VH-VL binders against a5use3. Designs and how they scored, part 37

Target 1, 222 residues: a5use3
Amino acid sequence: MVIHAIVPVKELHRAKQRLARVLDAHERRALSLAMLNDVLVALSYSPVSRIIVIGRDVETGHTARAHGAAFVIDQSAALNDALHQAAADIPDHAAALVAPSDLPLLGAEDVIALTCISGDKPGVAIAPAHDGGTNLLLVSPVVGWTFLFGPDSLTHHIAAARQRHLPVHLLRLPHLERDIDDIDDLIWLAQQPGDTSAQRLARMFLERKGAQLWQSSDMPPH
Short names: E, the ipSAE of ESMFold2; O, the ipSAE of OpenDDE; V2, 0.75 times the mean of E and O plus 0.25 times the DockQ between their complexes.

## First folded at step 18 (VH-VL; framework fv_rovalpituzumab)

Design m1 (at its last look DockQ between E and O 0.24; V2 from the best seeds 0.00; counts 0 for: pae E 6.1 > 2)
Fold by OpenDDE, look of step 18:
Structure m1 (fold): chain C 222 residues (1-222), chain A 117 residues (1-117), chain B 107 residues (1-107)
Amino acid sequence: as target 1 above (222 residues)
Amino acid sequence: QVQLVQSGAEVKKPGASVKVSCKASGYTFKSYAMHWVRQAPGQGLEWMGWINTYTGNPTYADDFKGRVTMTTDTSTSTAYMELRSLRSDDTAVYYCARDIGWYMDHWGQGTLVTVSS
Amino acid sequence: EIVMTQSPATLSVSPGERATLSCKASQSVDSYLAWYQQKPGQAPRLLIYDASYRATGIPARFSGSGSGTEFTLTISSLQSEDFAVYYCQQWYDWPYTFGQGTKLEIK
């Protein structure tokens, strides 16, 4: 099964706004890029044939290309539209894997597990979020699929699969279920096993929160 | 195969307007922004602006603001660039180019616009 | 705007030899730089993006390097089809700006 991965990335200046009380704009951007890096690394070692990153920031594109991923400028107004934009060049018969960029603990093994549970037959495999959302979505084939990310996306994707008479496979991945939105989440991330870019950065930020201020970089307006 | 096919050469008088078309094929038109770049005879490249093909919103270089209008027709996968109040120094080959993350990977063949009295 | 300056204006090199083209920015553009090749009567072709990455289908003899304000395009062994005009372009800030070009001609 040929799998094309889509990595939607929010605008960096808008990312992790809930951490604004703890991290400055530069730190939030750095954290977001670190998470993107981690996701791209995971996907690069997975059975994914192609990675497509969609976003609006120059740094996002640079990061994507540095990992050999394609980059598409997000022209849409909504996540699902962006996903459809990114999926436009995916062959109809191919599978699409949607992996948000804010999964710092994503590993290649997670993607492999998801692909294994789905098999080579048409179907939908989902790694649910704890809040009824969707952390990972694997759809085969991608043709005719409508992305339904957002609140209660798990239910919506399952319903969509059923409408297409596709089997649904669920894979719980607890280490992916926690969003990094506040100081407690940041602490949690720092305390988890492993040494991802986001984890290292989280640890660094937590250590520095008594010491220094950082400067942001200039980018073209988009 | 990605292709951008532009309209034919134009000859205009000073003060007139010209509208160049760029028909895209081989990819989903609304998924990629379109740039416009011109090149005067024997000169370098000059970026004019780009247009969001999904929303239809353009962004123009300051030197062209007020004189240029970029539009799209999604039904025909065609981008348009209109330049008004033409001057002799507007004589150039005008290119459309597809954006693939802030660089331009596919170009139209170019449209020569000659402005002369 | 950011001014891009290429040097030399004309570079004469023999087939099989190494060619080195320079591009300088008036201010730092980080790695947000592309190289294009243009042959007479043709549209530009993307060669290098993000300063050092080859575009799809570009031969390995082409390489880009540099960061900040200094950039280099290198052709390790010139082929007959490589004689053209080369442009650098920054996309660090609006508006996009190109160098004035370097003409690579046969010695």
Scores: ipSAE 0.027, ipTM 0.629, lowest interface PAE 4.1, mean pLDDT 91
Fold by ESMFold2, look of step 18:
Structure m1 (fold): chain C 222 residues (1-222), chain A 117 residues (1-117), chain B 107 residues (1-107)
Amino acid sequence: as target 1 above (222 residues)
Amino acid sequence: QVQLVQSGAEVKKPGASVKVSCKASGYTFKSYAMHWVRQAPGQGLEWMGWINTYTGNPTYADDFKGRVTMTTDTSTSTAYMELRSLRSDDTAVYYCARDIGWYMDHWGQGTLVTVSS
Amino acid sequence: EIVMTQSPATLSVSPGERATLSCKASQSVDSYLAWYQQKPGQAPRLLIYDASYRATGIPARFSGSGSGTEFTLTISSLQSEDFAVYYCQQWYDWPYTFGQGTKLEIK
């Protein structure tokens, strides 16, 4: 199938506000851009044909273009309206994949798994969030689809798929369910295997604060 | 090339209404929000609000809520600003301007609205 | 509402000199600040966006700096065409307020 990914990006000065207890505005902006970069890397190694980033910040646009993604200026006040705006540029017969910009451990294998569970046929594949929401949404075909992100969005998206006679496939991806909201989350991110942009920044920020950056998983076998 | 062409100057009495048009060309109208900004004679710039040209949803500055209506006609690529219950301190040049990510890169030529006794 | 205060109100300088225009926000606006130039009888023209990026076609003698609450527009080696009114505008939160302007005039 032909897949167009949509990556909605919140205004950077409003992103990650719960981290304001531990990170200043410049640090939160940098972390948000690093997470976007990591999501775009994951998507670029996946079977998506095109990536559409929708946001309002100059630096978001620069990051999108550096990955060959289209950048659409978000005129909306609400996530679902922004997704509708971005989806207008997707051919009717194509699939749409919605991937949030703040999934720090998203890998291409997650996207591949989501596409494989749908079997290259009309349908809806969802990676649920832990709270009854939706972390990833793949809808094929996109024509006629209404995005229903928000409270209880898993239930609403399942109902929308059934009304269109589309099968629904669920794929739980627990590693995508950890939000980065406080210092414990930053420590957890820094300790995970890998060397993503977000992980490098988390390690840098925590070093400046004197926090412990390593636990048993980083210990040599000795 | 991007062009924003506004309707001509207006002379109004206090209590009347005025509707200023802004015709866009040289770009995809629905892809960019439109701002309205006014400038009283000899004074600075005052932001009035903006309209999402894809959804048609406006956002108004508090000083103008209740008196201003911003609309679009996507079939003619035209934005409109209507200001009601005019008073003498509404005498100003009114500009439309295209939004390309929280700054205005192109401005209309301005429309002088004069409100006099 | 975020109040933008420009100083001075009028700056008298000679061609070839350096002009420094100040813009202060009543609260942090991060880097969400634009500068516009306006000549008599004309619409404003974008000079600087995101505090420090020059708009397309703006000469290198224009530079912007600052973040948070304090911002500066610097015009090095003033040219005759640079004598105009300059406005800052914050883009951090609506209403997107302008400063009151600085008139740059020939001494």
Scores: ipSAE 0.136, ipTM 0.676, lowest interface PAE 6.1, mean pLDDT 88
ESMFold2 (binder alone), look of step 18: mean pLDDT 92; pTM 0.918

Design m2 (at its last look DockQ between E and O 0.66; V2 from the best seeds 0.00; counts 0 for: pae E 4.8 > 2)
Fold by OpenDDE, look of step 18:
Structure m2 (fold): chain C 222 residues (1-222), chain A 118 residues (1-118), chain B 107 residues (1-107)
Amino acid sequence: as target 1 above (222 residues)
Amino acid sequence: QVQLVQSGAEVKKPGASVKVSCKASGYTFKSYAMHWVRQAPGQGLEWMGWINTYTGNPTYADDFKGRVTMTTDTSTSTAYMELRSLRSDDTAVYYCARDIGWYGMDHWGQGTLVTVSS
Amino acid sequence: EIVMTQSPATLSVSPGERATLSCKASQSVDSYLAWYQQKPGQAPRLLIYDASYRATGIPARFSGSGSGTEFTLTISSLQSEDFAVYYCQQWYDWPYTFGQGTKLEIK
């Protein structure tokens, strides 16, 4: 199975906004880029044939290129539109793996596990999020597929698969299910095994802020 | 090379509509968004909106919502901007400009003068 | 909307001298700031994007700096072709507003 990975990346100034209470804008940007780096590293060691990063920030492009990934300029703030735009460069018969950039603990083994459970036949494999969302989505073939990320995306993707008469495979990956949204999440990330870029930053941020008063940071523009 | 060629100058009466075209060449049209910016005589630049050339979805500045429509024809690599209910203060040079992808507009059309007069 | 304010309105400088143009935002725009040059009867030309990156083909004498609410365009040694109007534009949030422009004229 030929797999093309799509990594959608939110605009950096709009990323990790929920962490604004604990991290300033620069720190949030750094964390987002670190997470992107981690995802790209994981994908690079996975059986994917090509990695496509879609975003708008210069640093996002730099990061993508540094890992040998293709970069597509995102023309929309809507995730699903971006995914369709990125998927336009994928052969119809190929599989698409959608891996959001904010999965700091993603490993190659996770991608391998997802591909293994799906097999070489047409089908959809999903790593669900804890809130009914979708952490990873593997679709084969990609032609005709409609991305339905957002609230309750797990249910929506399952329904979409059924409409296409594709088998659905679910793979629980607990280490990917926790979003990094607050100080407790940062602490959690820092305490997990491993030494990813995001983990190192989380540890550093926690160390620095341990001696500082916590205040609200930059708020999102809208 | 990248080129944006706009339609010719227009003279309109108040209340009329104008539709300006912008033909793109030298690059993949659907890979870059298109912006529209206008400039009244002797004044500064005013951002009107932009359009996703892949999906065709536009986003307008609030000042123009309800009066402006941006569209694309991917088969001809052409972007269009229609402004309705024209007023005298709509007299300006209208530009199409390609989104660079890095938060800028790197290529501009030559501009289209729209004159609104009684 | 985010208001961009450029200063000075007019800057008179001699050829060969350094020119410094200011652009201020009413709120933080991070590094999402572009600079354009416009000559009479011409469309604007992109100079700087993301506050500090030169667009393709832009001479090294042009440089952008700043972040947040304060930005600067610097022309290290003015050439005769550099006399024009310069605009900044924020890309932090739409509408992507422009500054009112700075006219750089020959002293």
Scores: ipSAE 0.732, ipTM 0.876, lowest interface PAE 0.8, mean pLDDT 94
Fold by ESMFold2, look of step 18:
Structure m2 (fold): chain C 222 residues (1-222), chain A 118 residues (1-118), chain B 107 residues (1-107)
Amino acid sequence: as target 1 above (222 residues)
Amino acid sequence: QVQLVQSGAEVKKPGASVKVSCKASGYTFKSYAMHWVRQAPGQGLEWMGWINTYTGNPTYADDFKGRVTMTTDTSTSTAYMELRSLRSDDTAVYYCARDIGWYGMDHWGQGTLVTVSS
Amino acid sequence: EIVMTQSPATLSVSPGERATLSCKASQSVDSYLAWYQQKPGQAPRLLIYDASYRATGIPARFSGSGSGTEFTLTISSLQSEDFAVYYCQQWYDWPYTFGQGTKLEIK
């Protein structure tokens, strides 16, 4: 199985807006790029043959190229249109893996597990999100597939697979099921085992803002 | 190598429509969005909208919504802008310009003068 | 809609001198700002994108700086061919608005 990974990246100035209470725009941009870096590292150590990053920021393009990933300019405001645009460069017989750029705890072993459960046959493998969404999607073959990320995307992707007569495999990956959207998520990320770029940055931000955070939250003092 | 060649100047009466073409060469047409910008004589630049060349889905500035249609023909690598219900204040040079990922328009057509007069 | 305001409206400068053009946004646009040059009778030409990166083929005498609401285009050693109108444009959110332009006149 030949797997092409697609990593869609939201416009950096719009990313992580709920963290604006505690992080300035430059810090939020840095966090988003660190999370992208972590996803690209994980994919580079997985059995993926090619990584395609699609986004709209110069810095996103630079990060992609630093990891040997192809960079496609996103013309769309809509995630699913961007995914279809990126998939146009994938050979018909190949598989597509969609990995969001905001999974800072993604490891190569997660991609391997998703690949193994799907087997070397046509099919769809999904790592669900906690809220009825989709954290990872592997579809083989990619030709003719319709990406349906968004609210209730797990249900929609299962239905799309059934319409195409493709078997569906689900793999729960609990360490990927938490989005980093607010200060509590950032604290949680900092507390998890590991030393990803996003974790190091989260720890640094929380450390530097300790007095401010104690005033704005119930966190114990440093 | 990258080139955008626009259709020739047009003279129109108020109430008519005009359709300006923009033929792209030297790059993969569907990989870059196309913008339309106009400039009245002696005036500044006015952004009219853009079209996603992969999906064909346009986005229009509010002042032109309802009067403008932007389309593409990917088989000929050509973008089109049609402006309807022309008024004398629509007299301008109309430019197509290639988007390099929302950070700027790196290549521009030569411009098409549209003159609206009675 | 984000309003872009350029100053001065006209700048008269001798060749060889430094020219400094200002662009102010009505709200923060982070670094999402482009600068264009337009010579008489010609299409605009992209000079700077993302506030500070020179576009391909743009001479090193052109530089951009700034972030947030205030941006500057600097021409470090003005040449006679730099006579033109200069526009800034924000790329933070559509509609992607232009400033009204600064006319650079070479004496």
Scores: ipSAE 0.265, ipTM 0.720, lowest interface PAE 4.8, mean pLDDT 88
ESMFold2 (binder alone), look of step 18: mean pLDDT 94; pTM 0.950

Design m3 (at its last look DockQ between E and O 0.26; V2 from the best seeds 0.00; counts 0 for: pae E 6.5 > 2)
Fold by OpenDDE, look of step 18:
Structure m3 (fold): chain C 222 residues (1-222), chain A 117 residues (1-117), chain B 107 residues (1-107)
Amino acid sequence: as target 1 above (222 residues)
Amino acid sequence: QVQLVQSGAEVKKPGASVKVSCKASGYTFKSYAMHWVRQAPGQGLEWMGWINTYTGNPTYADDFKGRVTMTTDTSTSTAYMELRSLRSDDTAVYYCARDIGWNMDVWGQGTLVTVSS
Amino acid sequence: EIVMTQSPATLSVSPGERATLSCKASQSVDSYLAWYQQKPGQAPRLLIYDASYRATGIPARFSGSGSGTEFTLTISSLQSEDFAVYYCQQWYDWPYTFGQGTKLEIK
């Protein structure tokens, strides 16, 4: 089965806004790019034939190309539209793997596991998020598929698969289910096994901030 | 095969307008932005602007603002560039070029626009 | 706008020899730099993007290097088909300006 991976990346100035209480704009950008790096590394060691990164920032494009991935400028207004834009050049018979860029603990083994559970037959494999969302989506074939990321996307994708009479395979990947949204999440990320780019940054940020008094206007109101 | 085919050469008088077309084929038109670049005879390349083919929103270089209009027809996968109030120094070959992320990988064959009295 | 300056204006080199073309930016453009080749009567052709990556189908003899304000296009062993005008373009900021070009001619 030929798999094309799609990595949607939000605008860097909009990425990880929930971390604004902890990280400044520069740090949030760095973290986002680090996470993208981690995802691309994972995909590069996976059985995907091609990686397509879609985003709007030159740094995103540079990061993509540094890993040998194709880059497409996002012209859409919504994630699902971006996914369809990116999928436009994927052969109809090929499979599409959607991997968001904010999965810092994604490994090649996760992608392999997802591909294995799906097999070589038409079908949909999903790694669910903890909140009913979708962390990873593998669709074979991609032709005729409608991406339905967003709230309750797990249910929506399952329904879409069933409507097309495609088998659905679910793979729980707990290490991917935690969002990085606050200081506790950064601490958690830093404490996990491994040494991803995002983990290294998390550790660095925590070290810096642990020794400083916060005087930023980004501090949450009490 | 990805290809951009532009309209034929134009001869215009000063003060007139010209509209150049660029028909795309071999790829999904709305997935890639389109640039316009011109080149005066014996001169270098000059970026005029680009258009978001998904939204239809253009961005123009300052030197052309007010005189240029970029549009698209998604039904025919065609981009258009209209230049108004033509002057002799607008004489140039005009190119459309596809963007695939801060580079122009596919170019039209060019359209010569000659402005003369 | 960012001014791109290429040098030399004309470079005369023999077939089989190495050619080195320079492109300088008036301010840092990081690695947001592309190189194009243009032959007479033809549209430009993308050679290098992001300062050092070869476009699809571009021979290995072409290489790009540099970052910030100084960039170099190198042709390791010139072939007859390589004699053309070469342009650099920055993608760091609007407008996306080009260098004035370097004409590579046969010595």
Scores: ipSAE 0.020, ipTM 0.608, lowest interface PAE 5.7, mean pLDDT 91
Fold by ESMFold2, look of step 18:
Structure m3 (fold): chain C 222 residues (1-222), chain A 117 residues (1-117), chain B 107 residues (1-107)
Amino acid sequence: as target 1 above (222 residues)
Amino acid sequence: QVQLVQSGAEVKKPGASVKVSCKASGYTFKSYAMHWVRQAPGQGLEWMGWINTYTGNPTYADDFKGRVTMTTDTSTSTAYMELRSLRSDDTAVYYCARDIGWNMDVWGQGTLVTVSS
Amino acid sequence: EIVMTQSPATLSVSPGERATLSCKASQSVDSYLAWYQQKPGQAPRLLIYDASYRATGIPARFSGSGSGTEFTLTISSLQSEDFAVYYCQQWYDWPYTFGQGTKLEIK
């Protein structure tokens, strides 16, 4: 089965605003682009046939081109509208994989596992988010699919699959279930195993503030 | 070659309406939003709004809400801007401009609208 | 609404000299700032996007800098064709707004 990945990217100046208390605008932009890079690397090593990045920033376009991905200019402010715009270029009988740009611990093995659990048969595979949302969505075939990301999207996508008589497969990927939205999330990311671009930046950004904030109260002395 | 060709100059009386067209060529019309910007004689540039050419949904600057309508005809790759209840201070050159996500890279030649008694 | 203020209103310089044009935003626009050139009877021409990148076909004598609230357009070794009106424009938030323009004229 032929799989087209869609990676929607929020306008960089609007991304990670809750981190503004800790990171300046340049640092937040760099972190967002590093996360996008990590997602594109993971997709590039997976059996995905084509990657479509949709966004509105020049640097997002540069990052997409560096990975051989198509770049589509997003004319909408809403995630589901952007997904429908990007999906218009996917052949009706192909599968669509939606991967958010802000999953810094996504690996190719996660994408492979998601693509394999549905087999070569029509179906919907979902990696749920911890909050009742959807972290990854693979739908095969894409024709007639309506993207329903947002509050309670896991439930809504399951219902949409059932309405189309498509079996649903759920794949729990705990390392993807935490969004990086505040300083505690950034510390968590820095502490996880691995060496993604986003992790390297998180460790660099925390070098001064993280040590200063918790060094005496949160960690045992040695 | 990317090109935006606008309709010709108009002379209108106060209270009338004007509809300016902007025909796009050399690119996929529905892939890029279209801005409208005006410039009164001897004055600066004023952003009026833009239209999503994929959905047809416009966003208007507050100063023009209620008087402006932006539309598209995707079959002819043409954007339209209609300004109603014209006043003398609406005398301006009206431009369409293609959105490339981070600014306006290609502009139409401009359409002079003169509002006089 | 984000107000863009340009200075000076008019700048008189001789060919071969350097011109420095300023643009200030009423609040941070990060790097989401463009510069346009406009000659009489013509549409604006994009010069600089994202505060510092030259648009396709723009000569190297044009350079932009700044971030946040303060931005500068510099034109080194002015040519006769550079005498025009220059506008800055933010695209950080709706509505997109332009500065009032700086007229660059021959001294």
Scores: ipSAE 0.109, ipTM 0.666, lowest interface PAE 6.5, mean pLDDT 88
ESMFold2 (binder alone), look of step 18: mean pLDDT 93; pTM 0.932

Design m4 (at its last look DockQ between E and O 0.95; V2 from the best seeds 0.84)
Fold by OpenDDE, look of step 19:
Structure m4 (fold): chain C 222 residues (1-222), chain A 117 residues (1-117), chain B 107 residues (1-107)
Amino acid sequence: as target 1 above (222 residues)
Amino acid sequence: QVQLVQSGAEVKKPGASVKVSCKASGYTFKSYAMHWVRQAPGQGLEWMGWINTYTGNPTYADDFKGRVTMTTDTSTSTAYMELRSLRSDDTAVYYCARDIGWGMDYWGQGTLVTVSS
Amino acid sequence: EIVMTQSPATLSVSPGERATLSCKASQSVDSYLAWYQQKPGQAPRLLIYDASYRATGIPARFSGSGSGTEFTLTISSLQSEDFAVYYCQQWYDHPYTFGQGTKLEIK
């Protein structure tokens, strides 16, 4: 199965605004780019044939190209419209994987797992978000599909699959379900295993701000 | 090579409408939004709005809302801008320009619209 | 809307000299700032985008700097073809407003 990955990226000045209380605009921007970098790294080690990044920022474009991804200039503020735009040149028979850029702990193994459960036949595989949203969406084939990201997108995508008589596969990925919205989330991210760009940046920010690392119930067992 | 070719100069009476065309070539039309910018004689640049060439959805500056309509014909790779209820202060050179997300990299040659009684 | 203010309105400089043009935003636009050059009877030409990146084909003597509300276009050594009107434009939010322009003329 040929998979084209689509990575939608919000405008950097509009990203991570919930962190405005703890991070300045520059820091939020850097964090967003770091997360994008991590997502692209994960995808590059996954069985995707092509990566398409869609956004409107110069740095987003640079980051995309640095990873060998195609860059599409986003003409719409609406995520689903952007996704359709990005999918426009994907072959009809190919699959599309939608991976948002703000998944700080996305790994290649996650993408592989999603592709594995989907198999080589037509179908839809979804990694649900904790709030009824969609973290990852794999659709095969992409032709005729309507992206329905937003509130309750899990239900909407499942319904869409059903309407097309496509099997639905769900994969829970708990490590992808925590949004980074406040200082506790940053601490959490910094304390997770690994050394991604986003994690390094989070650790740097916390050190810079003199924040203490806290024990969290969400921390993986030692 | 990327080119934007606009329609010819127009002379209109107050209250009339004008429709300017912008034919794009040398690139995938639907991959780039199109902006419209005007410039009154001896004055600066004024952003009028832009249109999503993939969806066809326009966004207008407030000053032009209700009087301007931007459209596209993807089959001919052409963008259109119609301005209605023309008045003397609408006399200007009107430009189409290709969006690259952080600027306008290619411009049409401009279309002079003269509104006079 | 975000108001862009350029200064000076007119700048007189001799060939070979340095020219410094200012653009100020009424509120922060981060780095979402472009510079254009327009010669008489011609359409504008993109010079700088994202405050500091030169567009394709733009000579190295052109440079942009700044962020937030203060931006500068610098021409290190003016050539005869550089005498024109220069506009800044913010890309931070709609409407994508222009400055009123700076006319660079020969001293």
Scores: ipSAE 0.893, ipTM 0.943, lowest interface PAE 0.5, mean pLDDT 95
Fold by ESMFold2, look of step 19:
Structure m4 (fold): chain C 222 residues (1-222), chain A 117 residues (1-117), chain B 107 residues (1-107)
Amino acid sequence: as target 1 above (222 residues)
Amino acid sequence: QVQLVQSGAEVKKPGASVKVSCKASGYTFKSYAMHWVRQAPGQGLEWMGWINTYTGNPTYADDFKGRVTMTTDTSTSTAYMELRSLRSDDTAVYYCARDIGWGMDYWGQGTLVTVSS
Amino acid sequence: EIVMTQSPATLSVSPGERATLSCKASQSVDSYLAWYQQKPGQAPRLLIYDASYRATGIPARFSGSGSGTEFTLTISSLQSEDFAVYYCQQWYDHPYTFGQGTKLEIK
C-alpha cells in the first residue's frame, strides 16, 4: 500500500487562541510549530511514502521542507476543502492518511498500528476523537473520497465508507484524545512521558511563568 | 515561466458591465488562488477580492459585493472578473495576481477600463 | 477592516543614500506584511514578505523589519532603478488591504 499523508495546518495567528490567557502570540506560534514538527517526525518514522503539508504560513512551509514534505498553499477557509485540495495530488489508487498538525503525543507506532489494521486492502481506518470526531483517518484508495471532518465526523466518515462499500476499522488511541487548549492541558502535556518538541516547549513556558507547577524531581522519565 | 496575460483595454459607458480575463500559464492553475486588485489613475492599490481556483468559491471586499463576480475556467486556466453597474470612479487599471499565502508573486500586465459617457 | 498607513507620502533622496519607509497597521498583523515596488506603467513587484523575507531575485539592499503594528522597508544604498512607488499590504485577515503608497523620488 502506498500511503500519502496529509497534514493540514491552521493559520498560525489563529491557532491555540484559548491559550492566549497564558501564552503570548509568539509562544502560541512556537507551540503550534513544535506540534507540527512532532507530527512530521512521527510520520517520517512510519510507513508513509510521502507527506503533504497544506497551510498558509512561511514558517509552516519551512518546517515542512525541513522534513522532506511537500508544501501546498491552502487557498480554502475550511479544513475539508484544504484536504480535498491536498488530495488532488495523490494518485487515485494510493491511500491517504490525514494527521492533524496538533497531535502532540503522536508517535510512529500509532500510525503503524492504523496502517496494520487496514492492511493492503481497500478500506477505511479511523482513530476516533473524544467528542465524536476523527483524530486520524486512513482511506484506501483515496479516489472519490469525501473528507467530512468536523462535528460528528466519526459517524459521517463511517457512513461515507459504507456508501463506497469500504470496510471500516476503528482504533482507539486515548493518548491522542486530549486537546491542548488551556493551562491545565499544557500542564498535562508537560507531565506526560516523552521528550517531544511540544513537551519541551510546554515545560519551558511553565518554568518561565514562575509557577513551580513542575518540580525537577517530579519530571517524567526521558 | 509563470505568466498571467490579461484581456485588452476597454472603454465603457456608465451603467455597463466589463469582464476582464486573466489567462495563466507555467504552473498548475488550480494550486493557487487568484486575486483581483485595481488602481485608479494617480491612486494606490485596492484589493477587490480573490477566488479559490480549486473550488471556484470567491471572496469579495465589502465595497464590491453585489457588483462583482469572479469566476474561473479551469479547462483554459483562466480567471475572470466582471464588474457591473459601472461608474466613472471605476476607471482604473485592473490586475490579476497569483496568491502564494503571504504575497502576490506574479501579476498580470493590467487591463485599463475607462468609464466615460 | 485593517487600515494600513504609510509615511512619508513622498520621500526625496539622493542616489547612494539610505531610504527608510514606514508602514503602520491599525491593529496588530503580527508578521503578516508584504512590500511591493511599482514603477510607472508596470504591475507591482513583490519585494518583501512575512515582514522581513526578500522575494526571489530581490537585491540585498532591500530589507524589511517590524512586527505587530509598525513596519519598515529600508533601502541601504539607493540605485537609480529604485525610484518608484512602494506599497505595504497586510496578509493577516480579509480584506488584504494596502497602504496608500510612498513615492520615492530623486532629490
Scores: ipSAE 0.727, ipTM 0.871, lowest interface PAE 1.3, mean pLDDT 91
ESMFold2, look of step 18: ipSAE 0.713; ipTM 0.858
ESMFold2 (binder alone), look of step 18: mean pLDDT 95; pTM 0.954
OpenDDE, look of step 18: ipSAE 0.840; ipTM 0.918
ESMFold2 (binder alone), look of step 19: mean pLDDT 94; pTM 0.954

